# VH-VL binders against Large ribosomal subunit protein uL10m (mRpL10), part 121

Target 1, 224 residues: Large ribosomal subunit protein uL10m (mRpL10), of Drosophila melanogaster (Fruit fly) (q9vpl3)
Amino acid sequence: RGKINIQRPKAPHYERARVVAVTQPKYPELPKAKSCFKTRAERTQQQQENPYNEIIAREVRNWLDHSRLVAFFHLSSITADDIFRVRVQLHKQNLHLKSYGSKIIEQAVKNTRYEAIVPLFHSNHCIVFSPDPEKTAALLRIVRRVPQMVLLGGIVEETMLSRNQLVAYAQMPGLHAVQAQLVQTLSQAPGHLIQQLQAHQNSFVQVLDVHAKNQMNEETPKST
Key: E = the ipSAE of ESMFold2; O = the ipSAE of OpenDDE; V2 = 0.75 times the mean of E and O plus 0.25 times the DockQ between their complexes.

## First folded at step 10 (VH-VL)

Design gc32 (from k9 with light chain D28N V29I G31S Y32N N33Y; framework fv_anetumab)
Fold by ESMFold2-Fast, scan of step 10:
Structure gc32 (fold): chain C 224 residues (1-224), chain A 119 residues (1-119), chain B 111 residues (1-111)
Amino acid sequence: as target 1 above (224 residues)
Amino acid sequence: QVELVQSGAEVKKPGESLKISCKGSGYSFTEYWIGWVRQAPGKGLEWMGIIDPSDSYTRYSPSFQGQVTISADKSISTAYLQWSSLKASDTAMYYCARQWDYSFPLDYWGQGTLVTVSS
Amino acid sequence: DIALTQPASVSGSPGQSITISCTGTSSNIGSNYYVSWYQQHPGKAPKLMIYDVSKRPSGVSNRFSGSKSGNTASLTISGLQAEDEADYYCSSYDSSSTWVVFGGGTKLTVL
């Protein structure tokens, strides 16, 4: 005190943010160009033989299996203080913001009904879990003010929903029967979210195939 | 059903102030945000900014930050776009449109307000 | 600084199909599914024709369809009619800058 900024950092939130930041694993600055120290084979072996990754993957599966609301977000560059404030607001509503590496998510959902979500996590991302699907409206109200978090879709009552379907769900009256009927009706639609994810996965593979063929067929410039 | 009605055309001189309006009807006004889009004569569309009428939270594109003020009065379901001092370069058609948030489409549009700034 | 690129004009005959392209970057069209298309008749406000790449609002003809591949989105109009003559704008949310961007617009002429 003595010199207090106009923006008063809440002592509990600030101290908690510092504790979280200190206890979090070190994140490399990926936007900066950096060479890999390990060969492809070494990376593959390390991933397969890392017991800790399998423990975290099991944790992710447990969150997916026991949460009645799961929402997926693309996450643009955001400060530690800003994301911590969002995490605190969500926690007050029994909404749990989690970040996991894309390889861990892939391991967690591989050979499960949720495997279709893997393409969502090829870039920076986060997930919000809750045991209470009635908190969807509160979730959307909070993240609406965070332009760095872009809603991609989610899972409600084990049903995959697009972002528009999640918004529709959130706008429904708080009657369990009406919400259950909506989820069932949306799931019977021609699989908009799954079709979009499959289309983008196929588009990515198609781009890779074109790139590989161009690389293979590209003639080395020979002046002779 | 859902309708956005904008104020009439304006003819102003450089240096004058101006406030134009956009009134929503047929939906819960505070449930959706209002975006503003500019179209210079014979040119394309430019997104200016957005407002949440429930608490007047605003966000602007960098090109318009500090150049205009977006406000709203939820009691009369009306959003506003305001200039403290007009410039000739402000001559354009201005549209308001409904958006759920930054990343959602502009789903219903006002008819537009033509602003002409000339000496 | 961010722009989406569209052809200035396209033309077709009644009953034919035409396609309008919209090319962006990996931070907008390439990275997300939030591509919209707007139709604007002379002297009128724009009308939303397509959202989220390929979805149609209520009241929009099924002759209008959207698609996306990589950094390019496309609007296809089948069974072309005289009333389709208008300017068409693509739009996307840019996830890195966190605001909406528009294409330069394409004038569709129906002969």
Scores: ipSAE 0.577, ipTM 0.791, lowest interface PAE 1.8, mean pLDDT 79

Design gc33 (from k9 with light chain V29I G31T Y32S N33K; framework fv_anetumab)
Fold by ESMFold2-Fast, scan of step 10:
Order: C-alpha cells, then structure tokens, then sequence
Structure gc33 (fold): chain C 224 residues (1-224), chain A 119 residues (1-119), chain B 111 residues (1-111)
C-alpha cells in the first residue's frame, strides 16, 4: 500500500491545489489606456442592449416559423463574390441564405421551441431557409461544392436532424408519399392523433438514423 | 454492400508514367466522392485530393497540385490516379476511399496499391 | 507535414484502458465537430473507428470511444486486447485550409 501512495498521490492533494489556484491572482488586469476608445469587450457588452437586435430577432423568428426546411452551416473565410455566387444558385431553388450574429440568434430563439440551436452558432455561421423540404437534395448538391460551408444540421418539418440524418433525408425517394401519409394520419380520431403523429415522427427519425449509419458504416463484403 | 477494389502493385522506373485504378461497387458511384490518400513507407497518411465522379470535379491538396492527376469514368464506376513522370519520392502505398464532401470522414477504403519507383 | 499532434507511441497491458490524444488548433479540432479516428494494422488499409468525435460505425467494438475538449480530441480504448495493437490516426476538417488533415499517427503496443 505504501508503493501505491508513493506512485499515485491521493485525491486530497488535488483539492488543496484547487483551493490555492482559486485564491491566486491568475491574470493582471491591464491598466486603463489613456484613450477615448472603448475596449472590444465594452463595445460588445453595450451591443447586447441594442434595440436594433430585437427588430432583427423578429425577422429570424418569422423565417423559422414559416420555413419547412432550415439548414445550419459553419462558414469559413469566404469572399463577397464567392458567397454572392452561392446565394444566387440557392435562390434559383427557393433557398434563402441568411447570416445573423450569434447574439441575435440567441435573442430570437430564447423561450421558443428552437432554443436548442443556440450551441451551433459559437463561430461564423449562416442559415438557409426554404418553404420546400423537397429542396434538401438541391441544397446539399450546391453547398458540397463550397468548401467554406460545412453542414452542421437542420430542421425539416419541425424535426431537428443531425447532418448525417439530413444527408439521409435528401437521399430518400418519395418525399410526397411522406406528406400524404402525414395528411392521412391527421384525418384520424382526435384521441389517437397525438400518439400516431409522435409514432410517425419517432419512426422517421429512427429510419433516418439507421439509413445514415448504413451509408456511413456498412461493412465491406468479406472474401470467403 | 460497399466495396472499393484497387489495381495491383506497380514497380516502375523514374520518368515512367503510371495510372492506377479504384473501382466502386455496392452503392451509387456518382452520389459520393472518391478521395486519394498517400502513405510513404513507415510514414503517416496524407490526403491528396478528391473527385466527384458525376462531373469530374476535382480538388487537390496544395502538396499534390500539379504532381498527380485524379480522374474518373462513371460508366464503369472507376476512379484513377495518374502520374506523367514518376520520381523515386513517389514510392508509397496509395489508398482510395469514399467521402461525401470535404468535412465527412473517409468511410470505406480500398485495399491499397503499392507503387515502387526505383532504378 | 503533420497537421494534428499525436504522441508517437502509447503502450498498455491487456485489460487496461489507454487514451490517445490528438491536438490541433481552433480552426480544426477546436471548432470542428467532425473528428475521425482510423485504425491501421500492418500491411492493411485504415479502418474508420470513430466519426463525428464520438460516434462508432457498425461493427466497431464499444470498447472504443471518442471525446474532445477544446483543441484536443481523445480516443479511449478500454479492456485492451492483443488485436488492438495497431497504428491509430486522428483526422479533422480544417476550416482554415478547407481540406482534410491527419495526425502523425500513434503506435499502440500491447505489452
């Protein structure tokens, strides 16, 4: 037992180190510069209280509420000419590329069903909106040629999908058949409606996950 | 059942041309890109570039731009990696692998083609 | 050149757990959710073991798990077996270069 203590110290030593670390001054604060300009941090804090943000946040909520397809992308450094070219290609397919600041996105989706998307926007990002979920395949065909745009995930028919699930969705035939099935389910008795809709939603997400895993992870044929 | 089958090992002299192949089966060949990865003897993996077989769109790593040509023939579900003039430094194992786009993993790999360039 | 930093070698005994680190920058590992790990046995093609930081392909043992914290991704192998002895490579999309980058590889020895 002494050999264990010699080679691996006890947890109490870590707790003592933590207390010491908390009480030590880690970083000296820079003295205030003799300047009329505010620091970047001070400017950022003031921006959080800007009423302009609420106006744009309402626009974002309107796009989210009226789009049946929403796709989220990380956006690396890209020229204005290149992004304009992408925007034109997307617009031809009724796909609307929008860019909003992270604070505006957070303000827009706070206390809404979309709140879960906030973690996607910690770095440069953009969003594509469309009223037509059948355009998912066209969207992915266009953006895969733009190395600066990396798919993070999306929302299709109010269901949040990972990027792998969104790719699988785009590869599925008969999107009209899925819509027809949903409409048929809505004609059922009200007491059974919620259960059937949840079953369809859960089955669809599970089918997409299985299909995505099969596309990514199908084993090669074994040589006999 | 996804499978990528590469052409057999090659032994060449400096200055010779070479074209190696990678044939895909068990999936829609034009729906996925083919990436090429090099591994020099005793060294790690280097991404060389990709091709979209649907329209022969290619993109190369800067280290391999101008050094090799990637091509594909979608009618026979085959991608190619080609050199016009081999160098001894081209001695390596070359792998093809399936990739959906720039940010997706290389999910299915060919068995590799060993290229040896010596006098 | 090596884009992502891995230890050259790691060793462990049968039944123990080991972790292999992969350290990049804010443009690859730090901001990316798309870290992959590949296993390569001598003379064989690499095999995808982990994708999207922590997800396993079908047929990959649950002894293999992935995680990331900041600019470092980790592959953890629990219950080491002799068959796990191989080279392991991490990979990530790099938003700065806009192409795939690999780590230098880690040789795992099961002693």
Amino acid sequence: as target 1 above (224 residues)
Amino acid sequence: QVELVQSGAEVKKPGESLKISCKGSGYSFTEYWIGWVRQAPGKGLEWMGIIDPSDSYTRYSPSFQGQVTISADKSISTAYLQWSSLKASDTAMYYCARQWDYSFPLDYWGQGTLVTVSS
Amino acid sequence: DIALTQPASVSGSPGQSITISCTGTSSDIGTSKYVSWYQQHPGKAPKLMIYDVSKRPSGVSNRFSGSKSGNTASLTISGLQAEDEADYYCSSYDSSSTWVVFGGGTKLTVL
Scores: ipSAE 0.565, ipTM 0.801, lowest interface PAE 1.9, mean pLDDT 80

Design gc34 (from k9 with light chain S27E V29I G31K Y32T N33D; framework fv_anetumab)
Fold by ESMFold2-Fast, scan of step 10:
Structure gc34 (fold): chain C 224 residues (1-224), chain A 119 residues (1-119), chain B 111 residues (1-111)
Amino acid sequence: as target 1 above (224 residues)
Amino acid sequence: QVELVQSGAEVKKPGESLKISCKGSGYSFTEYWIGWVRQAPGKGLEWMGIIDPSDSYTRYSPSFQGQVTISADKSISTAYLQWSSLKASDTAMYYCARQWDYSFPLDYWGQGTLVTVSS
Amino acid sequence: DIALTQPASVSGSPGQSITISCTGTSEDIGKTDYVSWYQQHPGKAPKLMIYDVSKRPSGVSNRFSGSKSGNTASLTISGLQAEDEADYYCSSYDSSSTWVVFGGGTKLTVL
């Protein structure tokens, strides 16, 4: 397939006016030619110093704090029309597809329990948020038919789940039964599905822990 | 336990039609998709396509789009691979296997159906 | 055209360890940790041995392990046994084609 155009993150409806007001340039609408020819490095440097990044990072934190379902995806080449259709289908189920730059994600989750997810965003990515964890099955039904979106894992009721665990969660019966099963999983109760979720969760956490430790070892000064 | 059972070997002539089957058991058939994999004699594995048995949604690799048809009958937990007109080049072993979707592994495999096309 | 590159053959003696490589691109092996390995004995269907780079399905010996570095995935078999003699295929999801792709296969000979 062809390349996708870089899409800017769009604020949730209730925050859209605020983001537009803050991000709109106060300078003339027609940009100066010199500004259009800034190098990628210069644009990156200015973006790092841009105070508006704090507003977008706060938006990400609000989504994380108010969503009982968060799913993480790698995003390969997809047309603007195709991703728009997916976004519309997801929105009908109260599922909100968002794409944010890796530095904004890192800034948003810094010093939070979600900091371990940062390595997931080193490549092209997107996130789906929902206040309703019961919509996990609807989410996976929609995304299964979007091969450009590859499920990495997610967070359900503040619990990190691998993609296999998220699939298993989606196969559970209604909300009350699912909550009972999740409680039993956390209590280490025996059972095939419960045991599978525990094993997969440990594997996912182990992979993230090893990856995070490897990256931390590169950053940590060594004196001995 | 999860099991996929395929139909028996077929010997056909060029131009004949053929439909081979793959019956799943030991799991909820509509919760997983069925992928099809081809292996020509002495060659490697080649992914052909996949079907969602719940509504017969299909997706094919470009090499097999228009060459075969994948279908399913969820009432009898069976997926199918069919040709309207066989060619000698269709001679191969055909496997069905369970997948959650395009990006998931083929976790349980049928025993394979050998299709031989010769005059 | 083979999407993922594997050596045509590899050999080892009983009790030895061997490694089979599988090299792709940044759009498949380099993009996701969705690398699988399949074992195929002559006349038999393939069997899933490793998924998600390094995880084993229930019933697969811990002598089989997987790893990944950049665009290359590796299957390591320790304590080689005669029954390990088989063809081994790697597989990955290819983000550019959006389909499952297989390697060309590696024939493992024991002794």
Scores: ipSAE 0.588, ipTM 0.806, lowest interface PAE 1.8, mean pLDDT 79

Design gc4 (from k9 with light chain G31S Y32F N33D; framework fv_anetumab)
Fold by ESMFold2-Fast, scan of step 10:
Structure gc4 (fold): chain C 224 residues (1-224), chain A 119 residues (1-119), chain B 111 residues (1-111)
Amino acid sequence: as target 1 above (224 residues)
Amino acid sequence: QVELVQSGAEVKKPGESLKISCKGSGYSFTEYWIGWVRQAPGKGLEWMGIIDPSDSYTRYSPSFQGQVTISADKSISTAYLQWSSLKASDTAMYYCARQWDYSFPLDYWGQGTLVTVSS
Amino acid sequence: DIALTQPASVSGSPGQSITISCTGTSSDVGSFDYVSWYQQHPGKAPKLMIYDVSKRPSGVSNRFSGSKSGNTASLTISGLQAEDEADYYCSSYDSSSTWVVFGGGTKLTVL
């Protein structure tokens, strides 16, 4: 592919969408209180189960909802200098390494489509977010040599992928048609790692050949 | 279809040098790493180390660091395991196996190279 | 340098089921659903039988199944056959050491 766009990355942060999403499911008849809110913030905070965790959990939900690529890793003991180098390499690829406590992750994903990820965060962990799913291959090339980071799985285009599926996705080219092929592969009976990797390599070649021929045909003038 | 073919058995004397090979076929050689596993006679499996053939990045288990050298030649899809000076305790079966990275299984194995070091 | 604990031997009769355990720590088996099992017949190279705790490579009999609870993974072989007689090794990545660790191996005898 061409030059990698490393323009300063920022996950969308829509207060409007967040308020509508949070209030509507809990109170369909009352999307927000029309009565006066509690005037003393300290009393409101006393009523919450660890208000700090809820605030950060909302941040995590925003990252999850506004990232098209999310990758989950176990993180072993690593020096500040080494993790800094990894973070710099990731940032150049519009990949954002974040760490959150397990309780915060649980609160963020409880009663959401992502609840299944909670068991992944029993011990030390980190998450990489990106708005660009095409960066999956770059992500895996960088972290493959960081033995302290072990890939657990991820989410691409709102689809939860196992470690094996994410590796297979990374081996595909950045064509929309290839992503369609992945969907077909994911809907099939589960294969083993070797078959999945080989199948994706074969599909990659086939889709590239079809795409190249289609582009040539589109460029050819037709006069009938 | 995916195949790893190792060099034949070797009989050496202590102090001699040795280089054994592992040739991959049926897949993109530089896409996967090659791990080396030792099995002493009548004993279990010991992971020795791994190489990325694309740039010859290596990592060793501490038990084998400084004892052996792992290398690869991607132009002929071959990985190597080398000793500068063999010891009787190096007598073992040596396997190469394909591995995506540190955390992935060794999914295809070579047939093994028996190395016997005796006076 | 074995890090995972397996029984040295297990035995069964044809048609029976047996289970081989593999016990590690929170830094290996307990941390990841990435336990592998290898079968080794005498004089042969190991063969991958199970990966990711419970998944089978193509060509591996459905009589082989894997599971995990906490720090212990298990390989279960149902409908035992004479050809199953072999050594079985479990393996996991160890996040503490950052390398692959193997179990000591279990010799399966089919009586």
Scores: ipSAE 0.645, ipTM 0.833, lowest interface PAE 1.7, mean pLDDT 79

Design gc40 (from gc3 with light chain V53S; framework fv_anetumab; at its last look DockQ between E and O 0.20; V2 from the best seeds 0.00; counts 0 for: placed apart)
Fold by ESMFold2-Fast, scan of step 10:
Structure gc40 (fold): chain C 224 residues (1-224), chain A 119 residues (1-119), chain B 111 residues (1-111)
Amino acid sequence: as target 1 above (224 residues)
Amino acid sequence: QVELVQSGAEVKKPGESLKISCKGSGYSFTEYWIGWVRQAPGKGLEWMGIIDPSDSYTRYSPSFQGQVTISADKSISTAYLQWSSLKASDTAMYYCARQWDYSFPLDYWGQGTLVTVSS
Amino acid sequence: DIALTQPASVSGSPGQSITISCTGTSSDVGSFNYVSWYQQHPGKAPKLMIYDSSKRPSGVSNRFSGSKSGNTASLTISGLQAEDEADYYCSSYDSSSTWVVFGGGTKLTVL
């Protein structure tokens, strides 16, 4: 408490300065309210708008958009030497092992057809990218011998596949058989047309992934 | 049809060597790995290890590392489990089963080989 | 050691539904949707009944269903029949140890 003001600070220039300050628009100061309390939702939104995360998320989106093969793995504790050797073996096959934080992955796939992959990245993870889907067999051959890496699924030619579907794909002549399987599954879905389901690609692929995980009869994977 | 056929029951004395077999048929033998599972009398299942028959890459559970050797001969579609010196505690039923790799299910099982070690 | 916890025994009458639990840790059952269930009749080899927590192999009755929530997987057998009497084992890959672990087994008695 206390005050410093003298009884007669009303010199003409003091009153004039006050009038000028009062008439000045306050509008430019309102957007600068940094200390305004933010709700949990607003805090989350601001965190998602972090420039650093957005730059890296853009890199991830570019990898997703330009890779015809993307595989997702859980990554357990592994030595630097061991992961380096795996990375080198993969690189020789044009397979690129990348690790990104879960927030960055979420930002990268937000509002995209790949949003369904977000739950895969809540634990320790890594991703392998390649422009060549024919390398799926080579990828699986290499990572089968890395006990710290567990296949969770992937994307081949923009189609999300379960781990069993990726294994089956590695043994197929090409992608057309997988697309035929997806079309057959669509034709069995009540109340849905292929065009309508293509508009909701994430939902359709997610439904197929759940169906593939719960039903074995139509898929006939080798593990059955 | 996928089938795994194991060798017959064995009765051995402590200190003897033993090699039991597991022959696969009805699938491409080198496309899948073979896991080995032990079941002691009246006890549960224990995973021992696994082999890739294409190049004989092996991985063992720590409980069985150094106790047994897993091998395979892809020319006859057969995997093996071997002991250099049997112990009475090795008395158990031994199963082979097909796995894509260590993280995949054991989808087809052999009938089992009973190994009895006593003097 | 028994890595995954199962009840030692469960019992039911024909036509009933029973559920067998399998509890692990965040590194095994909790890490993946890849729990397997095996049925073993006395003197016989185990048979895969459920894989990837909820999927059935071809030839396995739809009376068998699997589910997983957090660190606990469950096998449910509906319309219980005499031939269901067997030992049931759950299994998972353990991401921390990097090998396959089994539950201690559950003896199902149909009475």
Scores: ipSAE 0.755, ipTM 0.892, lowest interface PAE 1.1, mean pLDDT 79
Fold by ESMFold2, look of step 11:
Structure gc40 (fold): chain C 224 residues (1-224), chain A 119 residues (1-119), chain B 111 residues (1-111)
Amino acid sequence: as target 1 above (224 residues)
Amino acid sequence: QVELVQSGAEVKKPGESLKISCKGSGYSFTEYWIGWVRQAPGKGLEWMGIIDPSDSYTRYSPSFQGQVTISADKSISTAYLQWSSLKASDTAMYYCARQWDYSFPLDYWGQGTLVTVSS
Amino acid sequence: DIALTQPASVSGSPGQSITISCTGTSSDVGSFNYVSWYQQHPGKAPKLMIYDSSKRPSGVSNRFSGSKSGNTASLTISGLQAEDEADYYCSSYDSSSTWVVFGGGTKLTVL
């Protein structure tokens, strides 16, 4: 890896090849048969994977605890090159693109202020974390060019926002409302944050439009 | 008050070029996309493509790729739809509409520009 | 191109409630609560009546309501009035094509 090579190609080509290798890309395609179903050994390994789920769940908790901006997206089929490009663009803005299994997210947020977000992760998804809530506009400008990422909603300064509210937040002209929320968030004790999450759980369900609307669609009060 | 005002109706012959406009006002023009929607006489709505006026990022539906050009001049808050060579089948009403991104609604619509192409 | 399926026409009498259906797939209507409904009177531009499957923009009568179940969205107009006679279109984002898709439109006739 550390060997110096004399190059005639442009330096960006060399750096792109190095970055792809460091990010652990899968260059050979995996067989569909192995990807489509589980063997007996894989079922046994899933049972053994529960300890690693707690390690990853702690990672999710750390991101949630240290992020003032969290945005949730539905993720459609996307090439490795495209998602890598998006991840790099986001990283330049201190925006961190992550994806986790629904069981890991459920484990990570159990008994926390974010327990109500679990239904968002029923389908294929990704999450963007950042300590910088002022980066909301930059986030939305980048991801709106990515047709495979569909905004579901977010959390800004411990306030749960629908996708429309997140867009409106990003359009605010100054730092006034953001700074007021940041000061209040930083002054809260951890125990008070937990109680605020429990009080806001029903409000956060409204941000989870899919589940609430599915219930309303099945139990429409008026016939037509 | 958000408004989209389109250029007037056009009567053209096959093979002629045409550029129609959509001027936005009452909002920050570069914060939203402009989408173009076609409606042939007596037919439904067809999404043609979008432009982000901030940097002219464009994306066309596959049916319209290479058939039209979408452009914008953000200094005058105006988007354009352009044909290099009109066909009789281009006879339709053309709407511009405002959209945040691909999954958001078309919340404000221009009044439409009727394009008639006949010899 | 995957179009959303709407009935070609629907009719009702003044004061009646009517429903217009919009059927898509699991990749569009089934995946998202982001269905929109547009009303279009003859010679006029479409107007957004419902967004996010069930929400009304400011200035839209509460006689208009939207709902969604599975792969089918519905627009319901209660207390039908003569001015409701128009074409109605649904739309949704389709994750499989990564484009917006429209329904074919429904002509509502008030008898």
Scores: ipSAE 0.716, ipTM 0.874, lowest interface PAE 1.3, mean pLDDT 79
Fold by OpenDDE, look of step 11:
Structure gc40 (fold): chain C 224 residues (1-224), chain A 119 residues (1-119), chain B 111 residues (1-111)
Amino acid sequence: as target 1 above (224 residues)
Amino acid sequence: QVELVQSGAEVKKPGESLKISCKGSGYSFTEYWIGWVRQAPGKGLEWMGIIDPSDSYTRYSPSFQGQVTISADKSISTAYLQWSSLKASDTAMYYCARQWDYSFPLDYWGQGTLVTVSS
Amino acid sequence: DIALTQPASVSGSPGQSITISCTGTSSDVGSFNYVSWYQQHPGKAPKLMIYDSSKRPSGVSNRFSGSKSGNTASLTISGLQAEDEADYYCSSYDSSSTWVVFGGGTKLTVL
């Protein structure tokens, strides 16, 4: 009786193979972990003229109006757990992760200064709001580690920034630091100016003095 | 000026270990990630993985998961790519490149390190 | 998984304008949002030519332009020069699969 090779079991007889193939439980593809965020399609379908849409739109507007930092992200399929983790991390930094339907966003920003953001919402998306623009670096640090979140752009201090500009902004010294540096630079400027001005004056006086001395020497008659 | 300088060409035998390096300069090394790209002879570019040097957060492409190890030493602004056991199929040019995150471009590239694995 | 398809080769005469296409096949519409183009001369490292589908890095000639429509990105090189002969790769981040993908590359020959 041939040693049953447990490591490489002989292919079952054709008939058995056929039965096994047919009886292999078609495990339903594990439902792709439905993102806690409804797919765009699902959101769009639900966003029929729901009186609640206006309420949500007002909420969005309120967030936009009271946020000094707004970041827009494309959101791919992400697990509820991952979203939750990200939300917690963001929340610790007073960053608020929200997701709205594209129609709601359109409604919310219609005829407002934010209307330009509408094209960013062509896919599944999420928005992060913060009252503190200084949290931009913290935000980006967190979301960079979320592969399913793709930075699209943002609004900082009422200015719309591209994704690259947002990154650049985050890399800048804080406004206060910049202001401090400016003040320092400005405070040093008068000293330098005065020095330069004085240097020129002194140089001028020296030149005049030399000229005067030379004239005096020419007027001394060689007493032969 | 941003520059990535990679270690020199390597000739190895199958089964040997190898660690190649990529040193960044001209920018804050910890503010950007380093990606590694493989290019087999006469073939296209293959993204291998990426590392955040700030805390050595690393992610690999599925094709390279478990096949290589990406690491970094932020103290010397250097990223590494290493093999525990080289295969002939590992023969390729390896590039490191600066990348802010996954969705940002590889904006600065090293000169490449040619790795030749031959019996 | 997103796949990026490029023509294997494109050719043009000096002074002409050529276009290289990059077609993304993905189930996720968002996975093809940002396309980068790289130029690689023989024996040299790739160079970023276009990022975010249409933006040029500093130092890249204005002869290079990028566009994207739907699932197709295009690199256009105007006023073709001999120095443009190289391999060109498109790239995109696939947020669904969570890795960077390169196209197969296009060899541009200047006739």
Scores: ipSAE 0.859, ipTM 0.936, lowest interface PAE 0.6, mean pLDDT 88
ESMFold2 (binder alone), look of step 11: mean pLDDT 90; pTM 0.932

